# VHH binders against Radical S-adenosyl methionine domain-containing protein 1, mitochondrial (RSAD1): the designs that were tried, part 10

Target 1, 237 residues: Radical S-adenosyl methionine domain-containing protein 1, mitochondrial (RSAD1), of Bos taurus (Bovine) (a5d7b1r34to270)
Amino acid sequence: APGSQRAALYVHWPYCEKRCSYCNFNKYIPRGVDEAALRRCLVIEAQTLLRLSGVRRVESVFFGGGTPSLASPHTVAAVLEAVAQAAHLPADSEVTLEANPTSASGSRLAAFGAAGVNRLSIGLQSLDDTELQLLGRTHSARDALQTLAEAQRLFPGRVSVDLMLGLPAQQVGPWLRQLQGLLRCCDDHVSLYQLSLERGTTLFTQVQQGALPAPDPELAAEMYQEGRAVLREAGFR
Below, E stands for the ipSAE of ESMFold2; O stands for the ipSAE of OpenDDE; V2 stands for 0.75 times the mean of E and O plus 0.25 times the DockQ between their complexes.

## First folded at step 4 (VHH)

Design A11 (framework vhh_brivekimig_d4)
Fold by ESMFold2-Fast, scan of step 4:
Structure A11 (fold): chain B 237 residues (1-237), chain A 121 residues (1-121)
Amino acid sequence: as target 1 above (237 residues)
Amino acid sequence: EVQLVESGGGVVQPGGSLRLSCAASGFTFSDYYMSWVRQAPGKGPEWVSAISSSGSVILYADSVKGRFTISRDNSKNTLYLQMNSLRPEDTALYYCAKDLYDSSGYPFDYSSQGTLVTVSS
């Protein structure tokens, strides 16, 4: 029966502080955000979806998409309350929020914790400032590592770090050195994922015009295999 | 009047990927939440994923969490299911559905033929 089925809830935050060169948010019309209206819409949609699906238990909640750490903690709290009213949300359920270092001060992270968030995913992406600039990131590696340290203090054992591989002109050796450096600053979890070129992005255009080499899938596969071996040896993930 | 046409199924090896599509017509697609439901041989239907009218709120069955991604394009009246890391137990006929259940408790109304996904070596 559907009422006995367990589910995970995903909430998509559609806005970024700045458009990343690898993100496909070009379809969103730039406009002022009425967060109170957005909050109302998210609450209504969450409750309606749970009611119409017949789901009675939500095992996990994930706030992702653009930059969820830009959202008001009140919006996060309202959504979680809506879920708890429509279904059973166990006290020990994972409630994860994706955070960009530029919008993840210690006070904001603590406020998300008070709102019900109990796990963070920090979008570091690279420890090389040149690579961060290529990706359109607005933070430095130093800034991201400071955010990571604050997150680990506030959410001990519950912080994941995202690291990207397969960037244009990226080589295996330098990338593995980045990963090894990151592991000296990480507590527990590291997620590796490959860059995907999307139409309408700055990176896609630069590759199409020959200004940047296309990412090499074989180098990306080698980075992934070697990276997983490094993580396994270090007792991660 | 309501018409749902699934496509994208096929035979794939374990660990492979497939993208399913559902073309909708006969109703205002952007006003409705949509779902994917599957039925494995000899078993009853299992709900897989659901997405709100805006696409901002999504539910996944625990069995597919982290492997499947539901999405929609309201400008094209199309629902998608990206399936990664496929397993033999994902073998089933896959259906898209408009409005799964309401507060009265009656079941979803789907009349489409579905699309077959077979995961085998």
Scores: ipSAE 0.563, ipTM 0.835, lowest interface PAE 1.8, mean pLDDT 82

Design A13 (framework vhh_brivekimig_d4; at its last look DockQ between E and O 0.62; V2 from the best seeds 0.00; counts 0 for: pae E 3.3 > 2)
Fold by ESMFold2-Fast, scan of step 4:
Structure A13 (fold): chain B 237 residues (1-237), chain A 122 residues (1-122)
Amino acid sequence: as target 1 above (237 residues)
Amino acid sequence: EVQLVESGGGVVQPGGSLRLSCAASGFTFSDYYMSWVRQAPGKGPEWVSAISSSGSVILYADSVKGRFTISRDNSKNTLYLQMNSLRPEDTALYYCAKGDYSDSSGYGFDYSSQGTLVTVSS
C-alpha cells in the first residue's frame, strides 16, 4: 500500500557536471561550489525524493564513486540523517560506500564508519601494477592490499572487492593467478567486472589508434567462466 | 504544453531485458525530479524508481532493486529505465512522471501520458 513502500537509496559520486546544476535555483549557477553547499543540495534532494516517492522505509543505502577524494564523512552523515528524518532507516540497514584505495586510509574508513557506513566495496581492479597503470590508477597492488586489510579490520565480514577482467593484452593464466592470490587475502565477497571501453577515454583512444590491442571478448568470457569456478571452489559468493 | 512520450515497451520472455525511454518537452527537464510508475492490469499504480534533477540521488522500489536502472540525459531531455531479469510480475503499462511540488498539490509524481506496454510472457 502507499506509505508502506520499501526502497533502496543510491547516491552517485562524483558527477562533476551535476555538481553545479542541482544548486541552480537562481539565475546564477555557482562554478566553484564548496562541499557545504553540495551537502545541503544532497540533503534537499534526498528528502524531496523520499517525500515525492512516498517511501516510508529505506532498506539500503549505497554511496558510489571512483575519485581519490570521495565525499567527506560529514556529507555522508548528513545524507543518512536526512534519510532517517524523512523515512525509517533501520539500524541494521546495509549502508555501503565504494572506496578507492588511493583515498581510503584507515582513519578515513573509520570516519565513514562513525558516519553510519557499515559495508565497504573496495575498487581493487587488479593485482598487477602494469594493469593498474594501464587503468590510470595511482595506487599500487601493495597499497590496495593494505587498504583491504585495514577495511577488513574495521568492517569484519562486511567488505567486498572488485576485480576487473578483459583488459587489453590480458591473458587468462596470469589473471587467474591474480584472482587466486587475492582469495588468499580475502575472507568475504569478490565481484568480477568486464572492462567496458568508454568513448572519450585515453584507453579508448589508444585502442582506436592501434597503440593497444582491443580486448578479446572470447578471452574475457573464458576469464569470467574460469574465475567463477575458482570462486565457487573457494566458497566465495 | 507539458508532454511526456514513453517508448521502448514490447513483449519479452522471462529473464529478458528492455530499455524504456521518456522524451520530455514543454518544461525545463533538468529542474525536475522524475520517476517511473507502472500499472498492472486490475491493480493501482505502483511507483518503481525515481531520480533527482541532478541525477545524484536515486530511489528504487525493493521489488526492482538490482534489476532496473533509472538514468537521465538532461542534454536530451530524456529519462531512461533499463530493465533486466524481467519477470511475469513486471507486466504493466509503464509511465514516466514529473515531480509535482506546487503549493496546492503538495508533493507527488504526476503523469498524463499513454504509457508504454511491457509484457513478460512466452
Scores: ipSAE 0.652, ipTM 0.863, lowest interface PAE 1.0, mean pLDDT 80
Fold by OpenDDE, look of step 5:
Structure A13 (fold): chain B 237 residues (1-237), chain A 122 residues (1-122)
Amino acid sequence: as target 1 above (237 residues)
Amino acid sequence: EVQLVESGGGVVQPGGSLRLSCAASGFTFSDYYMSWVRQAPGKGPEWVSAISSSGSVILYADSVKGRFTISRDNSKNTLYLQMNSLRPEDTALYYCAKGDYSDSSGYGFDYSSQGTLVTVSS
């Protein structure tokens, strides 16, 4: 290895409870997940990769992929411990877990904190129930806000949220109101994601068949520009 | 014989993007951890990113975090590096590397011999 390295670690959780209508990633819907086996694999891969790479310090760890919040806190803890055994994992390292509102009770979130997570990325996606249904999400706007509140209580100043834009039939005005509403209850980070219609997805098929209107790229661009302006004005990155 | 052939390099302006590929042969690609390493003129080699055999665990050097994405297609025996928001300091010869435990140190990556040149300049 070419000397001492500082690095960021990404850990992929391959499972979701349900496939989102827009997602074309290779994710699995578990029937009977042998989490113990998966945990062992992740531990081995993390340690092996760190050793091969000669990484001596891990500055950040990110649990992402499908729905990492479906993992047991014990699995997360095991991976972090494995990382700490193979490299220096400072106490101030950023350890982020992606979470969906449907899988993130207060007690579960607290358990992730106890496992070593110190930042949450909430897959909120929308504060409109119709849009959430369109996206194939199983949580409501209310659920999302409740999860956000719990997350912020447990991880003050360390909760980011994802908001999607450019959905079929989505309008700039209502979307901006969603964003503004979100900013009233979020004080860390908001990520804006433009919807991309991908072949092979339910949403793609629905648009192709005329069941849903095609997203308007001009409106999406406007949303992004106005959204970024709103974020900047509000002091967000 | 182990073969690693990089491609996708070129000249781009700051802020630009490139996608590197590494075609692997001569070994069971899906069984090995892979990595990208780069070397700028007059400088030593710098590790960039690494990926586990399954792709479930990934590492990025701090210098490229948030800008580069490593991925692999085991069905195609190919390793990729998507490079976004490129900077002049990213200018280097980029090498594909195969994980190996044969070194005296135990763990390490074996680099390819050729590499692909990435030049970021205004």
Scores: ipSAE 0.853, ipTM 0.950, lowest interface PAE 0.3, mean pLDDT 92
Fold by ESMFold2, look of step 5:
Structure A13 (fold): chain B 237 residues (1-237), chain A 122 residues (1-122)
Amino acid sequence: as target 1 above (237 residues)
Amino acid sequence: EVQLVESGGGVVQPGGSLRLSCAASGFTFSDYYMSWVRQAPGKGPEWVSAISSSGSVILYADSVKGRFTISRDNSKNTLYLQMNSLRPEDTALYYCAKGDYSDSSGYGFDYSSQGTLVTVSS
C-alpha cells in the first residue's frame, strides 16, 4: 500500500564458540544455554518491534552477531514464521545466515535451508593459516575452503565470503595472490574488511606491547584499492 | 521528564562517516525500543532504524541498509547510529525517539529529541 514502510530485519545471536582476539563484540560463550527460552524471546522481540514500527513488509532478514550457525534451525524457522505473521515476508526475500567454518557442517547448512535461509555469509577472513591463528580462529584454511564448497553446492550463487586486510605484517603482493586464489573458488560476493584495532582486545594489546608490528594504514589503503580493482576485473562486487 | 540529547552531527563529504549519539534520561532506558528518525529539508519525517530493548532485534529502512548501524549501551543509557558511506540524500536533522508500545501508526514512538544536523556535501 502507498506509504508502506519496508525494512530489513537483523537478528543478533549473542553467543560465540570462542572469544575473538581482535574484537570486543561477540563476548558470550555458551554455558547451559536454554535455546527454547532464547527462541521465545527472539520471537516476542521481533513481533513487538514490527508492531511498534508499523513496518508492513520485510524485504530481508539477516541472522548475525556471535555465531548464528550455533543456533538451532528450529529457532531460525520460528523467527521467520513470527516475521511472516507480523508483516509481509515475500517468498523472494533475502534470508541470510552468517556462519563460520567450525560450526557449519553440510547437514546443518541444509537444515538451515529447510528453515528458510536462502543465502550464507561465510566468515573466512583469511586463507593463510598463520593469519587465522593470529585472529584467534579455530578453523584452518582447508576447513574454510571445504565449508565454502559445501555452502556453494547447497546455495549456488548465494554465498558471500569475507577476506580481511591490514593485518600486522601483511604485504600487498601475497595478499592479492590470496584474494585471486579465493576468486577461483567463489561464486557471488567477496567482502574486503579492514582490520580495526580496538582497545581492550587481545590483538590491540599485542600490538601495543610490541609482540606484533603495528598495522600500516598506507599499506591497508593500497591493499583495499588494489583488491577492489581485482574484484571489478573479475566481475565481483 | 524524558530527555533525549543528540550529538555527533556535522558536515561531511560524500562517502564519509559520522557517529551519532543519543543520551537518554528520565525513564528506564533498558525497558524501551528506541529508534532514529530523520527529516530532510522540505520533506516529511522518515523512519531510519529501530532497536529492541535488549538490542537483539533491529530494523533498518531499505534506504540505509548496509550503511548504517544502530546500537545501544543500556549501561550508559545511550543510543548510537553509525553512519558509513554517507550520501547527499542522507542530509537531514536526525533525532532519536523512545518507543511507544500503544501507537500502531508506524511512527508510533512516544517521544523525540531536538535532533542533530547532518550535512553531506562537497
Scores: ipSAE 0.349, ipTM 0.761, lowest interface PAE 3.3, mean pLDDT 78
ESMFold2 (binder alone), look of step 5: mean pLDDT 78; pTM 0.778

Design A14 (framework vhh_brivekimig_d4)
Fold by ESMFold2-Fast, scan of step 4:
Structure A14 (fold): chain B 237 residues (1-237), chain A 121 residues (1-121)
Amino acid sequence: as target 1 above (237 residues)
Amino acid sequence: EVQLVESGGGVVQPGGSLRLSCAASGFTFSDYYMSWVRQAPGKGPEWVSAISSSGSVILYADSVKGRFTISRDNSKNTLYLQMNSLRPEDTALYYCARGSYDSSGWPFDYSSQGTLVTVSS
């Protein structure tokens, strides 16, 4: 029936993204970094979008984009309250927040839980410190695994990890060993993401100048297929 | 005059991908919430996805979440829909619209030709 449509809401967190540094797309976007102003902007946009779209039920909410774990838990709570005011947000809806190990202390994770977050996606990306350095990550694999353990304690059965594939110079065998090692430390969900080279990034420039080998799409496809087989064999979703 | 011109449709096999574009003119694109709406043969219109004016808040119909990605480039007055893991039930004419799909009707405030997407073997 008309008006019975169900939806998933995605909130793009603009912190630490090059695209967002050049964003000037709405008169309600505040100048500079002011969390209270940004919170008001997100609340207005969420409520307006839901009202204009005619969505009556929101089945899931995902806080992603830049680094949502840098956001104030109060801002997350305000957005969720705005959603619940504009549409029906069932108590058992999945509310997922992407967390970077660098900004995901136990106290912050607990505060997100209090704000309404009930699932975490930990951006691990790699278990190889050289690969983490290549990706510009400031945490070690060990630091990320410690964050994962704390997240699993606070959100039992509701933590997933993101693992990247298709990196320059990355090979199938070593990557599959990373995945197998990760499965020994995870709950029942692992997400595999292929590297996307963005124009204007240091990594893109290094590949274009020949300082790093170009990612091989055939190896990336092989990693994805073999990785999915490993996940199915281990009973992961 | 408000103009929205869709492109990028075609015939693909199940599991394939297509990228749709919508070129907007005649209004301040960056001030509007934009949406994609589709109409399958013999069915009424179904909204697919909507994006806020800044791009910071996005909605996906449950039927396409995880497979489709909406995006916009306000400097080029263009709306995009990246469609992955296409299914036969995704076969439809796809339209872009100013504002969003609302419960009072679709299309909302646009003039558009649509672009045909056919998913078949």
Scores: ipSAE 0.480, ipTM 0.804, lowest interface PAE 2.2, mean pLDDT 80

Design C01 (from A01 with V57I; framework vhh_brivekimig_d4; at its last look DockQ between E and O 0.70; V2 from the best seeds 0.00; counts 0 for: grease 25.1 > 24.2, SAP .678 > .668)
Fold by ESMFold2-Fast, scan of step 4:
Structure C01 (fold): chain B 237 residues (1-237), chain A 121 residues (1-121)
Amino acid sequence: as target 1 above (237 residues)
Amino acid sequence: EVQLVESGGGVVQPGGSLRLSCAASGFTFSDYYMSWVRQAPGKGPEWVSAISSSGSIILYADSVKGRFTISRDNSKNTLYLQMNSLRPEDTALYYCAKVTYDSSGYPFDYSSQGTLVTVSS
């Protein structure tokens, strides 16, 4: 029945390039966005969508998309409050925020916790600094592991780590060693993601011009299968 | 007149993927909250996913969360549903719909032919 519907809520960040039709403010600053106006748009859209869809219970909330850890904790809190007003958001609901190590200081992570976030997904991507440079990441593996340790102290048992596979020139053996090393530092969950080449990026251009080999889908599939076996043997979800 | 034209359905094996598209015309697509609704053989309609006018607020039914991804392109008046890890239970006619409240209390307005998804091995 419509009124008994349960749902998971996903909040896509950033929102800066899109105007909200139901927002009182219909302008965005060219080099930035008025975050108060963005927050108001997100609140209105969350309340309206929940009301119109007939969803009575929100079982989980996920803040993803671009770099949600760049968002104001106040904006995150406002969205969660809007959800709780429009539907039932149980106190034990999983509220996850994707965090980039470069924008995830301990004080900022703690502020997200105060806002209602109770789980983090850390975008580590690699433990190899050459691979991190290839991906355009500004953090080192050491910095990311330090952020992970801090996140695990603030959100014990509630931190997952994202690890990338299928990168240009990446080999199965060295990648599996990265995964095994990561499992010694991670106490909850590891998510494996295959590289997606986006047109217009430096990486895409380097592959197109022959400076880097194209990712091999078969090799990526092998990494995924072997990686899942490693995760199962270590007792990870 | 409002028109919604779904496409992308087909027959796939369990674990497979399909991408559905919905081309909208006859209304200001960017002003509406949109949804995907499915109807399995012999069953009533089941809501699958909904997306706000900007694309930033998204809802997923528990049966599809983590497997399906809804998205929209307001410049093309098109709604999408990427379906991964398909199960036999996902077999249904899929409709895109405006999220609206009608006099009968059902929150989705769909008037299209739908697109058939069959998951079998």
Scores: ipSAE 0.668, ipTM 0.868, lowest interface PAE 0.9, mean pLDDT 81
Fold by OpenDDE, look of step 5:
Structure C01 (fold): chain B 237 residues (1-237), chain A 121 residues (1-121)
Amino acid sequence: as target 1 above (237 residues)
Amino acid sequence: EVQLVESGGGVVQPGGSLRLSCAASGFTFSDYYMSWVRQAPGKGPEWVSAISSSGSIILYADSVKGRFTISRDNSKNTLYLQMNSLRPEDTALYYCAKVTYDSSGYPFDYSSQGTLVTVSS
């Protein structure tokens, strides 16, 4: 029955500080974001969609998209409050926020926690500075590990990290070492993402022009298989 | 006048993927929240997913969370449903619907035809 509908809610933050070299999603680089207006829109849309859909219980909330960690904690809090007004949002509901290392100071992360976030998904992507630069990321491996440490301090057992595989010139051995290194400082969840070259992206152009080698799908497959094996052996999902 | 035409259904094995599309016409697509609903043989309709006009807010039924992705292209008046890790219990006619409020709070105004998704080994 619609009156008993349980749902997961996804909130899309459309802004990034910088477009990643591999990203072809419709994301905006803000110059002067009227966050108050955006907050109002998100609140209205969340409440409206929940009510019209007959959702009675929200089991999880996920803030994703561009760089949700660029949102003010107040915006996050407002959306969560709006959700709680429109549907039952249990205290044990999973509320996840995607965060990039460059936009996630300890104090800011703590503020998100105070706003209602209880899980973090860190867009780490790589522990290799050359790879991070290739991906157009502005943080270093060191920054990533620092962010991870802070995240884990604030959200113990509730921090997932994203690791990318199948990058141009990336090799299985070094990548596995990255993963193994990551597992020594991560105890929750690791998501493996294979790079997909998308038309219209900087990375696609670089590969097409021969500035970078094309990713090797066989190596990517090997990375994924070996990576999953390593994760399983280490007790990760 | 309002037209919602689904496509993309088919037969897949468990674990397979399909991408459904819904072509909308006869109304200002970008002004409406949209949803997918499905109905298995012998069962009542089940709400699957919904998306706000802007696409900024998305809802998934628990049964499809993590497997299905709803999206929209307002410039093309098209709604999409990417279905991954399909299961036999996902077998159903899938309908595109405008999100409307009735007395029960259930989405109303979905197409009459739908697109059939069959997941079987």
Scores: ipSAE 0.835, ipTM 0.939, lowest interface PAE 0.3, mean pLDDT 92
Fold by ESMFold2, look of step 5:
Structure C01 (fold): chain B 237 residues (1-237), chain A 121 residues (1-121)
Amino acid sequence: as target 1 above (237 residues)
Amino acid sequence: EVQLVESGGGVVQPGGSLRLSCAASGFTFSDYYMSWVRQAPGKGPEWVSAISSSGSIILYADSVKGRFTISRDNSKNTLYLQMNSLRPEDTALYYCAKVTYDSSGYPFDYSSQGTLVTVSS
């Protein structure tokens, strides 16, 4: 019966700091954002979707999409209040916010905690500055490590990070060294995900035009297998 | 005439990926909350995921959380489901639907052919 189902709720923040070269789902860059109007829309849509779906219990909430750490903590609090009014949101539910280093100062991270966030997902993507530039990220590896350290201080044991594999020209050895270096700083979860070239993105076009080499699927498979082995040996899932 | 046409199904190995599409016509797609529902052989329908009209609020069933991503492009009247880390239990006929209550209390309206996903070694 769908009317009594438990669910995970995801809030897709529609604005990015800068359009990613590989992402096709977040095409907005913030200029003149009317956050009060967006907050009202998110609240209404959360309550409406929960009512229409008949979902009575939300086990987790994830704030993701573009750059959710650009949202005010007030918007996060308002959405969580709306969810709690429309469904049961247990006090121990995982409430995750995806943050990137350029928009996630320590005072902002603490304010998100006060708004109800209890877990962070830090969008590192890479610890190689050349790869970050290729991906269109606005942060450096140094910025990423600083944000990670502050996040661990504020959310001990509740910080997840991500690392991409299968980027053009990426090699197994250097990538594994990134992963191993990350594990020395990480305290909860590491996500490994393979780049998917999406039509209509800058990165897809650059590969299509021959400006970048095509990702090698056999290398990506090897990176995944070796990365899983490294994570397993270190006690990660 | 309201039409929802699913595509992108096929046969894949466990751990594989598929991207489903749903082309909508005959109604103002951007006004409606949308969902994916699946039906395995011999089973009743199982709700998979739902998405608000703007695309900003999304619900996932626990069984697909972290593996499936619903999205929509309102300029193309298209709903998507990216399915990663597929498992044999994901084998089903997949339908897109409006999120609504019907007389039975189910929050879906799927009057379409669906697209078949088979996950088999």
Scores: ipSAE 0.608, ipTM 0.858, lowest interface PAE 1.1, mean pLDDT 81
ESMFold2 (binder alone), look of step 5: mean pLDDT 80; pTM 0.798

Design C08 (from A01 with S53G S56T I58T; framework vhh_brivekimig_d4)
Fold by ESMFold2-Fast, scan of step 4:
Structure C08 (fold): chain B 237 residues (1-237), chain A 121 residues (1-121)
Amino acid sequence: as target 1 above (237 residues)
Amino acid sequence: EVQLVESGGGVVQPGGSLRLSCAASGFTFSDYYMSWVRQAPGKGPEWVSAISGSGTVTLYADSVKGRFTISRDNSKNTLYLQMNSLRPEDTALYYCAKVTYDSSGYPFDYSSQGTLVTVSS
């Protein structure tokens, strides 16, 4: 029957600290967030969706979207409790939270762990401060690496790192050196993401106005292929 | 009165991608949880994915987790299903459905023909 199957729950945190240059301009930007009201809303939506769908077992929960690490650990805990009340959430279920280095201190990461999070996906994006500024990131590479080290200490073997490729003016050689440097600081989990240049974004406008060179799709494809080879050679997934 | 019109199906090779759309009319779209349900040849209906009215909470069947993404545009009364890394097992007629408030006594409210997705070499 429909809805009696095992399922994965995705919770979209609608807020970012600020809009990133590569983000769609329809993304919600926080202004006077009432987190208690949002928490109540998320709890009700999660429980209702599970019940209406007839889902009885949730194998994984993912907190993504804007910047979930900006959320209170109490909000994360409340959602997980709501899931456990509406369906079976096994103790060994994968509960992943996307974290931005600017909102992920060691004490905050530990609090997410206490709330039920058991895996982190850290949006590093680049080890080059100029590239981080281009992407609209508020952290430096140094700050991001400190956050990564703390995350690995608190969630050993359960931290993945996101690295972007295909940025305007980015070259294969320097980017591969970034990746190799990152691999000396990471365990087994690195994800490579190609920049998507979408209409309506700040980055798209800068390229269109000639302030930045257009990304080269063939060069991005070359980066992805060579990056994957480097990851395989180093024993990464 | 309630109308759901699916589109975007077609024939695609394994590993390919398709984006399904569902145009809704006759009700206040943003007030309802929506889902995608599929029916493969010779099989019963299988629930695929569901999304809350606001779009902030989504659910995925294990068989499609990580490959499919459900979304909605409430300003256009349209539901979407982005299907990546398609497999032969994904071959089915796909329906969008307006989820009822009472899953214990009432089935999904869908009144369209669906859209056919065929994954073959």
Scores: ipSAE 0.271, ipTM 0.709, lowest interface PAE 3.7, mean pLDDT 79

Design C09 (from A01 with S52T I58V; framework vhh_brivekimig_d4)
Fold by ESMFold2-Fast, scan of step 4:
Formats: structure tokens, C-alpha cells, sequence
Structure C09 (fold): chain B 237 residues (1-237), chain A 121 residues (1-121)
């Protein structure tokens, strides 16, 4: 179709935290954490992509990647304004922001709401403090649950949580108990993600050196299938 | 000479996954916005996803939202499409295309051979 399709827009925050070496329209390369430059780059890229794609209606917007909750609410607002100028963004469109518990204070979450965000995806990853330490997280399970409760207060019915599966040495039984515990604290949306080992990470290096067992794909598949069954029994989609 | 070579297609069952690749040569890949376009048997072309030169902003057709992920590696001049939860209606020839001009018409130039994806039981 010549641009009459409905579309979803995704903004990948970690990619914009680094230099935008190929931002051709502004001839300005953002340096490190220069957020004003990153904001200008994101605005130009969003408008240009929508225009060149011929997309006239954006059904949803997602801010994801690494840690979008570290972004200024002004940057989020600027991108949403750019989308609204380039295409139709309906008032009832879902605008989701991924938040890390350590950077998602109540005041920041409220500011994102004011900027146009109406749904949150909280990157819990685990309710086991040993697993959180393995993943390099600095928050505790208790801290993450406090952030979840505050998010649910500010965005009632519009908060989902991300839970990781397939970690080295992780077992099905204990992981299912984590999931069941989490469901008592969630609205009705839980996303299950299998661990992806990325080169250059401590976890990748430890697995490569034999310090940690490699994740088992069959065990991860079992976790996913049984996790889906638990979600269905609890009425989650 | 500009070339785009798609690969990674195949036959999978519903619910399966495939990862498509597009190897680019003959132009400065990192300067261009890129897209995936598909054409099902007997149908016209359907835009699937598009990504900016930096990779920071992405568009997905609503029909593939949440199931497909577009990405790029500018150091390897390669565009990717990770396809999960595949459905029979995803059966199509998939094309990699540069996004090079204003959207006054169909904005994607896909002159390559494509890669065939068949989702069947």
C-alpha cells in the first residue's frame, strides 16, 4: 500500500544516548549525554521517517531500548509533538515508556505522564536478588515492587512488567514461584523475555570462560510454556 | 553498483520464528533509511517496517507490531528482520529497500530478488 497503512512508532533510547554519527539532516553529531542534541536528532528522524514512509496515522508509540526512563520528559514530549505534526496521533493511542526501577521515581513517572505517556512497562526482570545481581542490576526486588506500586497508582490499569527467563542455573520451579508471586502485584499485563547473551557483557564473558553454565534453550522453552499456562489460569493475556 | 541481497527465508510452522538478513553493497549503507517490504502471492506489495540510518527510530506496520523487530548493523552493512509468532498470512516474498525519496507515491524501491517466507502446517 502507498503509505495508507496504520503504523506503530518505536524509539530506541540507548542508540540515541551514543553519538548520532549519521544524522544527515542537521550535520550535528550528539556527544555523549548531550540530550538537547539527541532530542533534535530524534525529532528530525521521526518526522523524516514518517514523511518518507507516507504513514498518515500512528496507532501507538513505544519508547524502549535500554533505559528510556533516564530520558528527559521534554525529549519524550518533543518526539510525540513531532509525530503529531507529521501524522495523525489519535488521543486514545497507546504511548508506552520502558522504565527501570532505579530511575523511575514517582516525580519522574508523573512528568512522563504530563509529557504524553499513558502506559508503562517496568523492567523488573527478576524477583530474586541473586538473579538481579547476576544481571548487573543495582535495585533489589523490594525496590522494584515499590516502583511498581507507585507506577500503578499513577497509571492505573496501564502498567505491565517485564520478567526474564532462561538465566544461567535458573530452574523451572523457583522461576514459576517468582511469576506467581508477581501476579499478585500486577494489573493484568506481564511480558516474558528469554535472556539474550550480548558480546562485551560480564555475563557473556563468564559463560564463555566456563564460570557460569550456558543458558539451556530447552529449559527456557519449558519455562515459557509453563509461564504462559500460569498467566492463562490467572486471566492474563 | 548498488546491490541488496536478502536471505534467511524458509518454510516454518505457525508460531515459528525466522531471521531475515539483507546484505548491502555499492552505497554508503549508514547514510540511508532502510525498510522491509513484502508481497504475498497474488497480492500487491505491503510495507512491513522501516528504520532510520542511526537505528534510533523505527516504524512497524500494525499487522506485525509486537511480532517483528527490525534492526541494522552499520559496521556490517546489514539490515535484519527478526520474525516471531509467524502466521500463515505472513507468507510472502520479503524485500529489503532503501528509503530515498519523498512519499508522494509508493516510497520504497525494491528491485532485488527477495527471500521467500512460507508459513504452513
Amino acid sequence: as target 1 above (237 residues)
Amino acid sequence: EVQLVESGGGVVQPGGSLRLSCAASGFTFSDYYMSWVRQAPGKGPEWVSAITSSGSVVLYADSVKGRFTISRDNSKNTLYLQMNSLRPEDTALYYCAKVTYDSSGYPFDYSSQGTLVTVSS
Scores: ipSAE 0.644, ipTM 0.865, lowest interface PAE 1.1, mean pLDDT 80

